# Ledger of designs, part 17: VHH binders against FAS1 domain-containing protein YDR262W

Target 1, 246 residues: FAS1 domain-containing protein YDR262W, of Saccharomyces cerevisiae (q12331)
Amino acid sequence: KNVVNLITFKDSNGKLHKRLAPEEIPPRLHNSQVNSYPLGYKGMRDFSRPAVNLDDILGTQQRKQQEFLAELSPLSLESKLSLVNEVQIFASYVRNDVETYNKVSDPNEDLIIIAPTNRAVSQLTLKPWQFPNNIDKLESDGATEKELDTAIQENISKFVRSHIVVYNDDKNSYKKVSPGCTLLQSIDFTESKKSDSETGGDILLKKEGEVYYVASSRDEKFHAVESIENGSNGVILMVDFTLVGP
Below, E stands for the ipSAE of ESMFold2; O stands for the ipSAE of ESMFold2 at other seeds; V2 stands for 0.75 times the mean of E and O plus 0.25 times the DockQ between their complexes.

## First folded at step 7 (VHH; framework vhh_7xy4_2)

Design y3 (at its last look DockQ between E and O 0.01; V2 from the best seeds 0.00; counts 0 for: pae E 18.6 > 2, placed apart)
Fold by ESMFold2 at other seeds, look of step 7:
Order: sequence, then structure tokens, then C-alpha cells
Structure y3 (fold): chain B 246 residues (1-246), chain A 123 residues (1-123)
Amino acid sequence: as target 1 above (246 residues)
Amino acid sequence: QLQLVESGGGLVQPGGSLRLSCAASGFTFRNYAMAWVRQPHGKGLEYIATISGSGGSTYYSDSVKGRFTISRDNAKNTLYLQMNSLKPEDTAMYYCAVDTRYWYGSKPTLDHKGQGTQVTVSS
């Protein structure tokens, strides 16, 4: 018998759902070419919203060429994630987290996605479903299938949400350290903080010269951004490391 | 084409030691975490040790922790398993694998043409 690989996810109501592993079936994602509605997947983008601009976030001098290219990108981050071969493992985890995937698909939800490459995930000693909840121990302790499914979903969601920032114009979501270095809050950090006035963060974004760098705020070990993909509702920064790990 | 060739198995007495090797080719070895898996006769696969692509971190199952040491040499594309304080329960066919378990229940990438290396621990 072929053992079916099922994964779980939670919706915004807390209800668990199961689906086949992405490697065994085609992705369910529809690119923008199949969307025939005038308002699109989540309605039309509010045209008064400015594009996400990294130099604004960093407090550095804005480049006309960078802003022009961002305004000319018709594809959503949902479409970009689906098409960028180098981040397909991370993209599959994002699709598994329904709440985050809904934000990626929302034209009026601006995001900064720090996307680990396939290599960054493949080299980890434990994969995102294995930590921080110790799945091996749960199995050996006789956890039910439902308990395992919950723990695995929490692991994957935490990994995904640690790599995505909801850009917030009211300035509570970021804190400039210097004109070229800003402290950001991932979705996971935001969901874990105890006070609305808490303005710390878990992600550092830095620009030196023409190169962008990302680090965890805990170790401040900066890695160069390998490439940048601009979408209609945000930006993807591709990196060769993960912000959280075993 | 991916190739993983295990060697270094054999017959040892309880309490003895062995060192397994795995020669890898056909892929960019340093980009992947690697694993040792074992299969006792008539039983399923057990994942016993993993090592990150750089070699900087490791993970062990409780059954071998403290007795086995995984290591790699990325210049030689070779994975190792040092096995000390061997027990009869360690008797199994040993395979190296690329740790491609991106989802719970996923299978690692094994060399379908490789035969593994037998480790037998008995008096």
C-alpha cells in the first residue's frame, strides 16, 4: 500500500484541515491569468496606497529607477511566490498557512517576504515541520494523530510567519536604528508580543552601498539579499539562510 | 544521476565499534542535509542521525544518541557514521540518504541502485 502523505493546516476559525503533500499533487494555486473578475481575488488594490519601498523603510535616499520598476509590476506576491523556482519549498509552506496565504493574496495587504531559498531549507538538520515542537518525542510518547497534526501545523506556521512582515504605515511595525538599518516585526513576533506599545522586532534590514542585508535581531549576523522580486502588494527578499531554525 | 555508496559494515561483537562511509555523487552535496537510516530485518526504516549541509549541526534519535557520531567531508563528498558501544539491537542494513523530508511522512532520497551496508552485532 502507498502511504498517503497528509498535512494539516488551521483556518482563521481554528478548524483543522488535511491535504496531500505538495510533492504528490499539482499545486492548487491559480496564477493571475485565470482570474476573470474585475475586482480580482480579494478585490482591487486601492490605488492611493504607495508601493512598498525598501528605501522608505530604511530611511535612505530613494532611487527613481527602483520606485518606477515597483509601480510597473502587475503580479501579486501570490503569483510571484508561485513562479520563483528558487523558493518553491518555502512557497509550499506559505500555502499551508491559510491565514498568511490570505494576506499574500490580498491586494490591499502590503508585505515584506524574506524568502529562504530551496538550498537554505534543504540544508537544515531539521525541516520546518520538526521544530520547535519536537515531533519525534511526541510520536514516541504516544501522541494521537490529531495531536501530531496540531503540533506539525504550529511548527510550519511559526516558520512561515517568522519570515513575513506586514508593512504598517503607522510606524508601529518598524523602528529605524539608523538611516540605513531598520528593525522589523515578523507576523510571528507581532502575534507573540504582550503590548501594543512594544516596538522591538526580530528582523534587521540594512542597506550598505547598493546591497541589502537581512539578519535576525538576536545574532545580528547579516546575510546579503540574493535577489529582490517586486510585486503589486509588496516585495520578496531572497536569502540563503533561515531566520529561525532547530 | 544521484549515487550514494555505503561501505564499512561488518560483523562485530557487542560493545564494538564500526565506522560507516557514504560516497555521494550526482548532486551538490553541501546544499543538502544528509541522514543515516537503518532497517532491521523485516522492519521499517529508522532515521538515526542527520547533519546539516555545512556540517555545523546534528540531530540523533534517542536510540543512538551518545553512541553514534555523524560527520561529513564536503571536499570529498563523503558522509560518515562512527558507531561505538554497539548493541545487538543495532543489527540492521544501513543506508545514507539525502534528507528531503520537507513534510511529515515524506520519504528521503535514497539511491535505488545502492544496496546499503550490513551491520551485524552478535557473539
Scores: ipSAE 0.720, ipTM 0.893, lowest interface PAE 0.9, mean pLDDT 81
Fold by ESMFold2, look of step 7:
Structure y3 (fold): chain B 246 residues (1-246), chain A 123 residues (1-123)
Amino acid sequence: as target 1 above (246 residues)
Amino acid sequence: QLQLVESGGGLVQPGGSLRLSCAASGFTFRNYAMAWVRQPHGKGLEYIATISGSGGSTYYSDSVKGRFTISRDNAKNTLYLQMNSLKPEDTAMYYCAVDTRYWYGSKPTLDHKGQGTQVTVSS
C-alpha cells in the first residue's frame, strides 16, 4: 500500500499546499536530524541523579528482581520508542515536537511516558494534529499558511506533552495522594500553570496489587498499564487509551 | 568527578587467592550496581560478576561461579572481588565498572570502568 496521510491547507493566494502528517514521516529522517549518539542520547548521565522508580513515586514497597537476569543493555527512551511497535504512531508525534524529543533523548532528564497504543490513537475521531485548535475552521476563516502551521504544531505539542511527565524529587512534578496513588503533572500541565505555587496535576497513577493504572485527573477513569518499558532515562507505560481527545 | 581505582592485583601461583578492591568517588556509590570485568591479553572483555547497589543481589559468569565472590562496602565506597582457587586462565587485566542507572535487572555499562589491575596466575 502506497497510501499516506497528508495535511492540506490553502495559502493567502488560494493555492493548495500539502505536507506529511507526523505518522507518515519515516523514523530514519527524524533520527538523522536530531540524535546521532550511539545509544540515542547526548552524553553520559550524571551519576548523582536518582533513577526513576515507580514504587518510590507511589510510596509503596519496591518490587525487586535479580540483576543477573539476561536483558538488553539499557536504552534511552528515544531508542525504546522507536523499537516498541505498538506505540509507533505516538512515537511519530513525539518526533514532531522537537523540544520534547530533545528531552526524551537527554540522559540527564528523567521521564515517565504514558504511551497510547496505535489502536488508541487510531480510534480518535480527530487526529492529534486536528485538535484542540480547529484547523478546518481556521482555514475557512482565512488563516495564513504560517498561522495554520503554528496551530497544527500547537495541537501536536499539546497531545504529546499531555502524555509525558518530567520526574524530579520536588513537589512541582508529582504529589502523593495516598499510598499507591500519585498525582502527576504532564509537561503540558507544567507549561500551562499560572504560578510555581500551583501543585495540582492532570494524571493519576496508582498501583493495586501488582498492576499499575493510569487515569486523567478530569474523569478518574483508570486503565491498566499493559506493559512497562524501562530505559536509561525513565520509563514507558503503554496504555490502550489517550489522556486527551477531541 | 567520577573515579574508579582498582588495586590488589599481582602474581600468584595456581590454587592461590587474591582480593581485588575498587575505590569509588565522585558519585553516590550505594545507588549503582557495580561489576567486575576482565580482559585476557589479546582477547575481548569478559563480564564476570555484578552486584546490586544494596549488595542484596549478585550475578556470576559460569567461568568463575563458586570460586569468586563479589561484595561491596557502601560505608567505604569500595567494591571487592575475592578470587579463590585461581587458575592460569584467570590471568587478565581486571576492571571494575559502574552501571549509569541504578536499576534492578540492568547490566552495567563499560564506559565507566577504571584503569584496571593485572592478575597473573603462573607457576
Scores: ipSAE 0.000, ipTM 0.100, lowest interface PAE 18.6, mean pLDDT 73
ESMFold2 (binder alone), look of step 7: mean pLDDT 80; pTM 0.817

Design y4 (from x5 with A35S D56G S61A; at its last look DockQ between E and O 0.39; V2 from the best seeds 0.00; counts 0 for: pae E 12.4 > 2, unsure alone 64.5 < 65)
Fold by ESMFold2, look of step 7:
Structure y4 (fold): chain B 246 residues (1-246), chain A 124 residues (1-124)
Amino acid sequence: as target 1 above (246 residues)
Amino acid sequence: QLQLVESGGGLVQPGGSLRLSCAASGFTFRNYAMSWVRQPHGKGLEYIATISGSGGSTYYADSVKGRFTISRDNAKNTLYLQMNSLKPEDTAMYYCAVDTRYWYGDKPTSLDHKGQGTQVTVSS
């Protein structure tokens, strides 16, 4: 655009800054939001690869696997995540992490997305871009704009990647700890772990009766999955909490 | 339009108490974490306390922990700061603050809204 509104403000050190006004930040346009159903993209799933099945992961296999597979949508998780109104804040963070966004739209991936609701993100005392790197401290310590942007991007990526599991049908990305309870490794856990200093996983998935539950392995406080959205390359589990926080 | 109006400041003796209020309008109050910040005369801003949108989680700066309590009433769109055991060092302009931006273009921005403030003066 030819004319862009900027906001001028003074930080706690008295230094002047300019930021793009919120009304000047256009929403992103997704191919799936423009296309009618069914999705008209050529990136389709290899049908020889089994779809993600939560009951296989949990060891609770039942006839519901057949019903689950019958509901498998041709829409990618990228499309589904963008359309689920209750998780739009999280979805916007996913789009801000290019590497993760590419996985979410990749038909050759199989993902489990633990998507916090808008309410869950709103409960945080700091925005996902503000932790674990302390942005305010970095700024007050004289970090350059580039250093701040890098730290912010790292915070966003860590938040997003802590909620997403890559499921490999030829490799275990999980450990069954008991019938109906499985330990999963998020992308962030996998990227951060060392062979000698990291064990197990960071996400617990449990089924009791017909209800699925998710917890962080750190506190083991289980929250019920509020809904499940199926996509061509995985599933979205909607939860009313975040797996990581300030 | 988004508005934040602080009140409840004043002159108080050391060891006394004050309760600050912040009336919020123009946004969905319950969806946003809120903060109290203060500015001592001639110094920069200091973030004092933050409370989550639901009120279930709080954070306090070390300088006020144990003496100040942040709370909110989502039915009344009001943020509170209970200040006990006040010290002369607590003398400052106090602001309530919110950041209504979750995600922007290629990078997020810092906090973009605070009220006009209410003065707290602690002196004998």
Scores: ipSAE 0.000, ipTM 0.291, lowest interface PAE 12.4, mean pLDDT 75
Fold by ESMFold2 at other seeds, look of step 7:
Structure y4 (fold): chain B 246 residues (1-246), chain A 124 residues (1-124)
Amino acid sequence: as target 1 above (246 residues)
Amino acid sequence: QLQLVESGGGLVQPGGSLRLSCAASGFTFRNYAMSWVRQPHGKGLEYIATISGSGGSTYYADSVKGRFTISRDNAKNTLYLQMNSLKPEDTAMYYCAVDTRYWYGDKPTSLDHKGQGTQVTVSS
C-alpha cells in the first residue's frame, strides 16, 4: 500500500545512500490549517478579503480584465502550483518546507509567489539544497547525516522563502518606490532581519506597459514575468531566473 | 540517451596550454549547468569548474582560478575548458558532468553522468 520511492546516491567514498523522495513525504501537516474546525469541516476564505491585485500593489492603472480573472480563480495557490508543469521543481521544494506550504494552502493567506521555472533552477551552478550552507564543506568536515539533512533543509527553506511574499493589507509588507515599481519583502527577508538588509525589502516588482518585471533589490536586474496564475489566495508570477543563487 | 564525450587532452610541458571540449547529446544542453571534474591517478574526484546553463555565471576551484576558463557554446551543445599555465599537479583524467536531478544526495560530480574522460599530462 505504501510504496516507497527512494533516491539513490554515491558519496565521495563510494558508499551508496538511499533517502525518501520529497514526494513521498506525507502532506498531512499542511492540511491542518485548511481545516479550522475541530470537527474537520473545510476552511473557507474570509469573504470580506479582496483578491490580490498586482496593479493595486504597484499603484498603476487597474485593468478590469485581471480583476475579473482573479474572481474566477477558486483554486488555491497550492493547487495552481501543482498544475504548472514549468515550475514543478520549485513546487516540490515548497512542499518540502511544511510551514510555507501551510501558508500556500491556507485560504485566508494572501501570497505573491515568484516561481522560478525548471530551467531557471536546473541551470544554477549549485542546486538550491547546496547553498547558502556549504554542504560539500560540511560533509568533508565530518558532519553527521543528521547535521547534513538539517543544513540541506535549511537551504531549501531559505530558497523557497526568498521567492514568496506574504501580502499585508496594512502595507507593511511592501513599499511603493514610484508609480509602477514596488519594493516587496519575502518571507526570508522578514525572518532574517539582517542589519545589512535594512533596505526595506529584497524584491522589486515593476510594470512597464503591459509587462510585469521582477528583480532582486540588490542587483536591480529586471526579468520579465513569463506568465501569471491567479489563485484564490494570491498570484503566481513565473520567471526564468532565481532571486537567490550561489 | 544522455551522452558526454570529452576530447582535447594530451601531453604538455609545464606552463603550456590545452583546450578541452565536451560534446553533449540526449538532453536540452542549454537548460543545465555543466561542470568539469578531474581525477588525478590514484586519488578522488576534484570539482574544477561549473558554468550556468546560460553561461552567465561561473565557479572555479581555488587550485585553478585565474588559470582555467570554463565556457560553453549552446548552439553546438559543447562545453569547453581552456587550461593555461599548466602545472604538473594538473595531471589527471578530466571529465565533463551534468546534474539532472533536483533533490539532495546526488552530487554534481557523479560518475554516472560523465563521459570516458580525456587524459591531461603535464610533464617536465
Scores: ipSAE 0.054, ipTM 0.559, lowest interface PAE 7.0, mean pLDDT 77
ESMFold2 (binder alone), look of step 7: mean pLDDT 79; pTM 0.809

Design y5 (from x5 with D56G S57K; at its last look DockQ between E and O 0.02; V2 from the best seeds 0.00; counts 0 for: pae O 18.1 > 2, unsure alone 64.5 < 65, placed apart)
Fold by ESMFold2 at other seeds, look of step 7:
Structure y5 (fold): chain B 246 residues (1-246), chain A 124 residues (1-124)
Amino acid sequence: as target 1 above (246 residues)
Amino acid sequence: QLQLVESGGGLVQPGGSLRLSCAASGFTFRNYAMAWVRQPHGKGLEYIATISGSGGKTYYSDSVKGRFTISRDNAKNTLYLQMNSLKPEDTAMYYCAVDTRYWYGDKPTSLDHKGQGTQVTVSS
C-alpha cells in the first residue's frame, strides 16, 4: 500500500534520481510572495457587489439577485476549496499557483471554479504536471533540474487556470449562445488571447431542468455538475472530468 | 482625498520610548490592513509592522519584534506604533501606509500611498 508516488529523472550527468511527484509535495511560497503577504486572509466583501448567480449567467429562471444572498456563506472560495474532500488534488494545484490562489482568496473577486474530482484527475493518462510541456522529452534531452521544475510549474499553472473563470458581467467575460447555454472564458483562455478584442471561450455551461452541465468547447461533451458549493466570492462546480488533458 | 498624517516622532535617548500616530481620512479605514515602514538615512525602505483591518492579527519584522507594538483604533481612524527600548539603529523616517498586498475593498486612487513621514532620532 503505497500512499506516495515517486518519479524518476536523470541529471545532466546521466545519473538517475527519484523524487516525490508534485501532487505529493506541499505547496511552497516564493520568498517575494511570502514577504509581500505577511497576514492571513481577512476581509469583508463589498456588499454592493452582487453574488454570482448561475441562472443569470445562463439566461434561465428569472430569479431576483437577492434570492441568492441567503445562500451566501461567510467562507471564501479559498476556505471552501480546502474543505471539499472530493477535490483535494485540484485544490493542492490551486495553492501551487500563487497568482490564481490570490484571486481565490480575494473577497472582491468573483470566480467560477470548475473543480475536477480526485477521481477525474487520477484517471488522466498523464498527470497535470506532465503536459503540455513534455517533461519526459525534456529530461531525455538533458534538461537541468531547474529547467524541469520550471516546466512542471508551468504545466500545473496552465491546468489550474483552465478550470477557473473570473466572472465579469461585461460583453467579453462570457457569451450566451442560447437560453440555458453560455460560453465562458477560463483564466488560461484570456491569458492566451492574441488581442484584447478576441471573443469566444473554452468552457460551455448548460442548464437542463434543475441540473447544470459543463463541457469543453472543443469537444462539447457535457458532464453533469455533481455538487455546487457557494462561497462569499463565487461558486465551486464539482465535476467528474477535466477540461484539459494530454 | 486619501490622507495619512504621521506624528509623534522626535529625539530620544537610547532605551527610551516613543508613540507614533497616523491619522487616516478619505477611505473606510477599518477595511484596510495598515503598515509602518521606515527608511534610515541613505538606505532603502524597511517594512517593520502590519496590522489587519480588524486589528486581530499583527506581524513584525525581526528587527523590532518584542520592542514595537502596532495597534489601531477604528473608531478614531488612527494607527499607532508604540516603540520601546529604542536603539540608535532605529533612527529613521517612519511612514504609515495602506498595505495594498492585503486588499479588502475598493482600490484607493494611489496603490502604495504613504504619509509624509515623521523623523525618529535615537541619540545621546
Scores: ipSAE 0.000, ipTM 0.107, lowest interface PAE 18.1, mean pLDDT 73
Fold by ESMFold2, look of step 7:
Structure y5 (fold): chain B 246 residues (1-246), chain A 124 residues (1-124)
Amino acid sequence: as target 1 above (246 residues)
Amino acid sequence: QLQLVESGGGLVQPGGSLRLSCAASGFTFRNYAMAWVRQPHGKGLEYIATISGSGGKTYYSDSVKGRFTISRDNAKNTLYLQMNSLKPEDTAMYYCAVDTRYWYGDKPTSLDHKGQGTQVTVSS
């Protein structure tokens, strides 16, 4: 049972209208997107590349079962996201950010996706498309639909990119803080960081016993990873919280 | 080159059923929400049903809710509209479209891409 989310906007002559919220609709088609990457693939993965290994990232004992599952998984993270029912709200936001979606479907990327559950996203006081740009204020100020679309897209992109790490096994792409605890940089962190200080990160990954934990580096409140989905180009860590909020 | 081709229209008695199809090509079909819109003769366009890219969410206008079912087959790049309990007021040209991200009332003001349409006529 679902209620269709609507937002209001004014047309160019000031009349109020309603439209579907972004979570209901994927981004509009663009000729350059269709012409450049009609299937969304960047080619075949080099099958000799090692899978993403969380224990290498953490500096802990490798979990043999996770490595075994990664070696047997033929599905990309794009496919895995579409199949995991508990993260479908987040997955729909990923599809709304074309640049990020292209990475998720690219067999030559290696990603760590920290995917909030549907419950975690639904509990936010504002939906991911409503912050940090204040969409309610734009609506009340009579913004055009194009102005709303731009602000909404920026909000979605920041939310999605705050939950995804491009894993490079280059030793400068993440920093082991202590045994079993590593600082990671989300795509949003990397894109927002000024180059005068190219250190730090916004995501902490920790392992205690056989359980993995994730926190924002800002509050360091660790939450257990509820499940791990291995894909051909990375891993999905399902969590019952969001790394950023209103 | 993006294309949408509708088919399956025709003449049907009140209370009858039809299934419309829309063949899509030239884009990654599963990534985009799709819609059915209709245009009664001499009137404006009306959005009647929308489906998310995955097919997991559907939306219907009040005029067709409970009678029409939108669906998609992402393996075949095909959008469907099952139309049951047809009424004379359902008579219109039916178009499939890539769903717009905005609506004005019950009518689209910017329909990004649509096909040539298929005529549905419910006689009497």
Scores: ipSAE 0.000, ipTM 0.120, lowest interface PAE 16.6, mean pLDDT 74
ESMFold2 (binder alone), look of step 7: mean pLDDT 81; pTM 0.829

Design y6 (from x5 with R30S V98R L111F; at its last look DockQ between E and O 0.35; V2 from the best seeds 0.00; counts 0 for: pae E 14.8 > 2)
Fold by ESMFold2 at other seeds, look of step 7:
Structure y6 (fold): chain B 246 residues (1-246), chain A 124 residues (1-124)
Amino acid sequence: as target 1 above (246 residues)
Amino acid sequence: QLQLVESGGGLVQPGGSLRLSCAASGFTFSNYAMAWVRQPHGKGLEYIATISGSGDSTYYSDSVKGRFTISRDNAKNTLYLQMNSLKPEDTAMYYCARDTRYWYGDKPTSFDHKGQGTQVTVSS
């Protein structure tokens, strides 16, 4: 089902807000009795697929690192994201973008999630659903409820999708810029990209020494990755900033 | 457990100044954006200023821009509003508020907590 039900209400300030209907809030499931994937499998990951390797993406001089978690069948990024307390605000927005959340839960995807901390999201002057479309201005200008709902959903999707990269082995989601520095394309960049884009990406990933750094390609202000969570279908890089903001 | 206590309101002449304070307790203050909102008598709440958890970013409504300054002292768990060039239209109950960041709350508002308020009255 491709429908997410949002319930609209005005707060005591008269401002319009959206929330996920209570029956649409997905519970954290440890085990599912039924797989909903197209082939009817339990969603087991193909161990012959190489795990996401940041050093391959960066083109560093680092020696070939053998990392293999096949014996443990590591948890999915959906499970990891739900368990990392420090990113639960971001995780709540991911759940509201159903198309992206399905990728996070899909064992046959490989994702790089650049997850802002609760502190980073709380430093924003506007909530992720309030920008880049100015919801208050749209309401004041007489926008219909449908127009407001669309603008809010666009804001949520842009925020979420600006932080997630779909990794493909054929390397169409990233370009090595220099030794230890790679330009990545977020889902949002890929969906918005024109054929004549000069940059080819919106996220920079860099390794200096043993530490990874992330920046927006717009300002190239690098922030250290605070932790790395490996999952069965990709990796979560926890950062103290957001890649997009008001 | 969580508390926000406003102070510093009062009666002031047009063109005067006031500084409002908000003492916060029961949560990690520096992790949250904070806001000042006001409610003129018989009207709805109006957001007037917000400040990020670190204090590095601020926003002001057009009605107060250039006259009011929001600030915070994270060591003292205190939010401030410096109000200059006060006008009769600024007469309202002023509240400090902790800004909500969650989208799917059971009681969605522009903020998840609000104090009891402090009255500001601007008249001759």
Scores: ipSAE 0.005, ipTM 0.298, lowest interface PAE 10.2, mean pLDDT 75
Fold by ESMFold2, look of step 7:
Structure y6 (fold): chain B 246 residues (1-246), chain A 124 residues (1-124)
Amino acid sequence: as target 1 above (246 residues)
Amino acid sequence: QLQLVESGGGLVQPGGSLRLSCAASGFTFSNYAMAWVRQPHGKGLEYIATISGSGDSTYYSDSVKGRFTISRDNAKNTLYLQMNSLKPEDTAMYYCARDTRYWYGDKPTSFDHKGQGTQVTVSS
């Protein structure tokens, strides 16, 4: 069996600290994928809401009609995310950002999740909790355990939120660039901007033939979507790269 | 069966050099980023360096940057640490580790496997 080890941090006096959640932080409700059910379930999905349709977002095809009432509902994105073995590492980071995980579990929040594969995350030489805040430097500079925990949580949240788009036609969270190419705003992009002037985005979504592609808007290097998982409250696009890195 | 076996440690004088090796078996080596960590006597584990699965990217802690070089040979399933300009404060048990890339529960983790280690002692 795998062994879970703690990483240590040094304060300015050379005293070592374990990387532990302080006791004042509430205990987690559920462990990883064991006995999972939606965290923060908020009632039934409004079945009049159309399903997220990538072709509608791209402007390449008419939006499909609502599913029939008599059919069994598809699994939520929370359920789908916990079942897709290829993105288990990313899914664990999502669960540790409580605010974002609540959106994934909410049947009335429509999301596009661009989920990096286990291989994509494993190829990173810094773990998502280690950047962009330099945790080693903060500890060497004498940061308190609380300051370190805050910086680590900011790193995790930024990584997770850079890969998730809240789809909302009312707020224009996306902008069609051309037929078959759309600029999207991640949660992180939306939270980082002052909304009074800039309406750009950090993610490009493209369709060429029958294949979907994703790129960071910064480098425009498109990667094919390897798999699409449809859930009741959105879609998961599996990709073999990360949108942000060290 | 998954194993990590470190070697190459020993006694060396200040300013000297050592090259550590880590032989890996029981998993697809090239699919994982690998790390070197050390534990000075009476202290906790300290990250030293990380290398990507392909070997294209490396990262170093400030305490060893410019003196140590991490590398890997995916054809031989072997991880290396070249240590130059060794100082007495580099004295520690050195471990190679397979990095985990995700949280487990509500706690951060740095790796899911660690070898038995190899001792490096720097004294004059």
Scores: ipSAE 0.000, ipTM 0.254, lowest interface PAE 14.8, mean pLDDT 74
ESMFold2 (binder alone), look of step 7: mean pLDDT 82; pTM 0.838

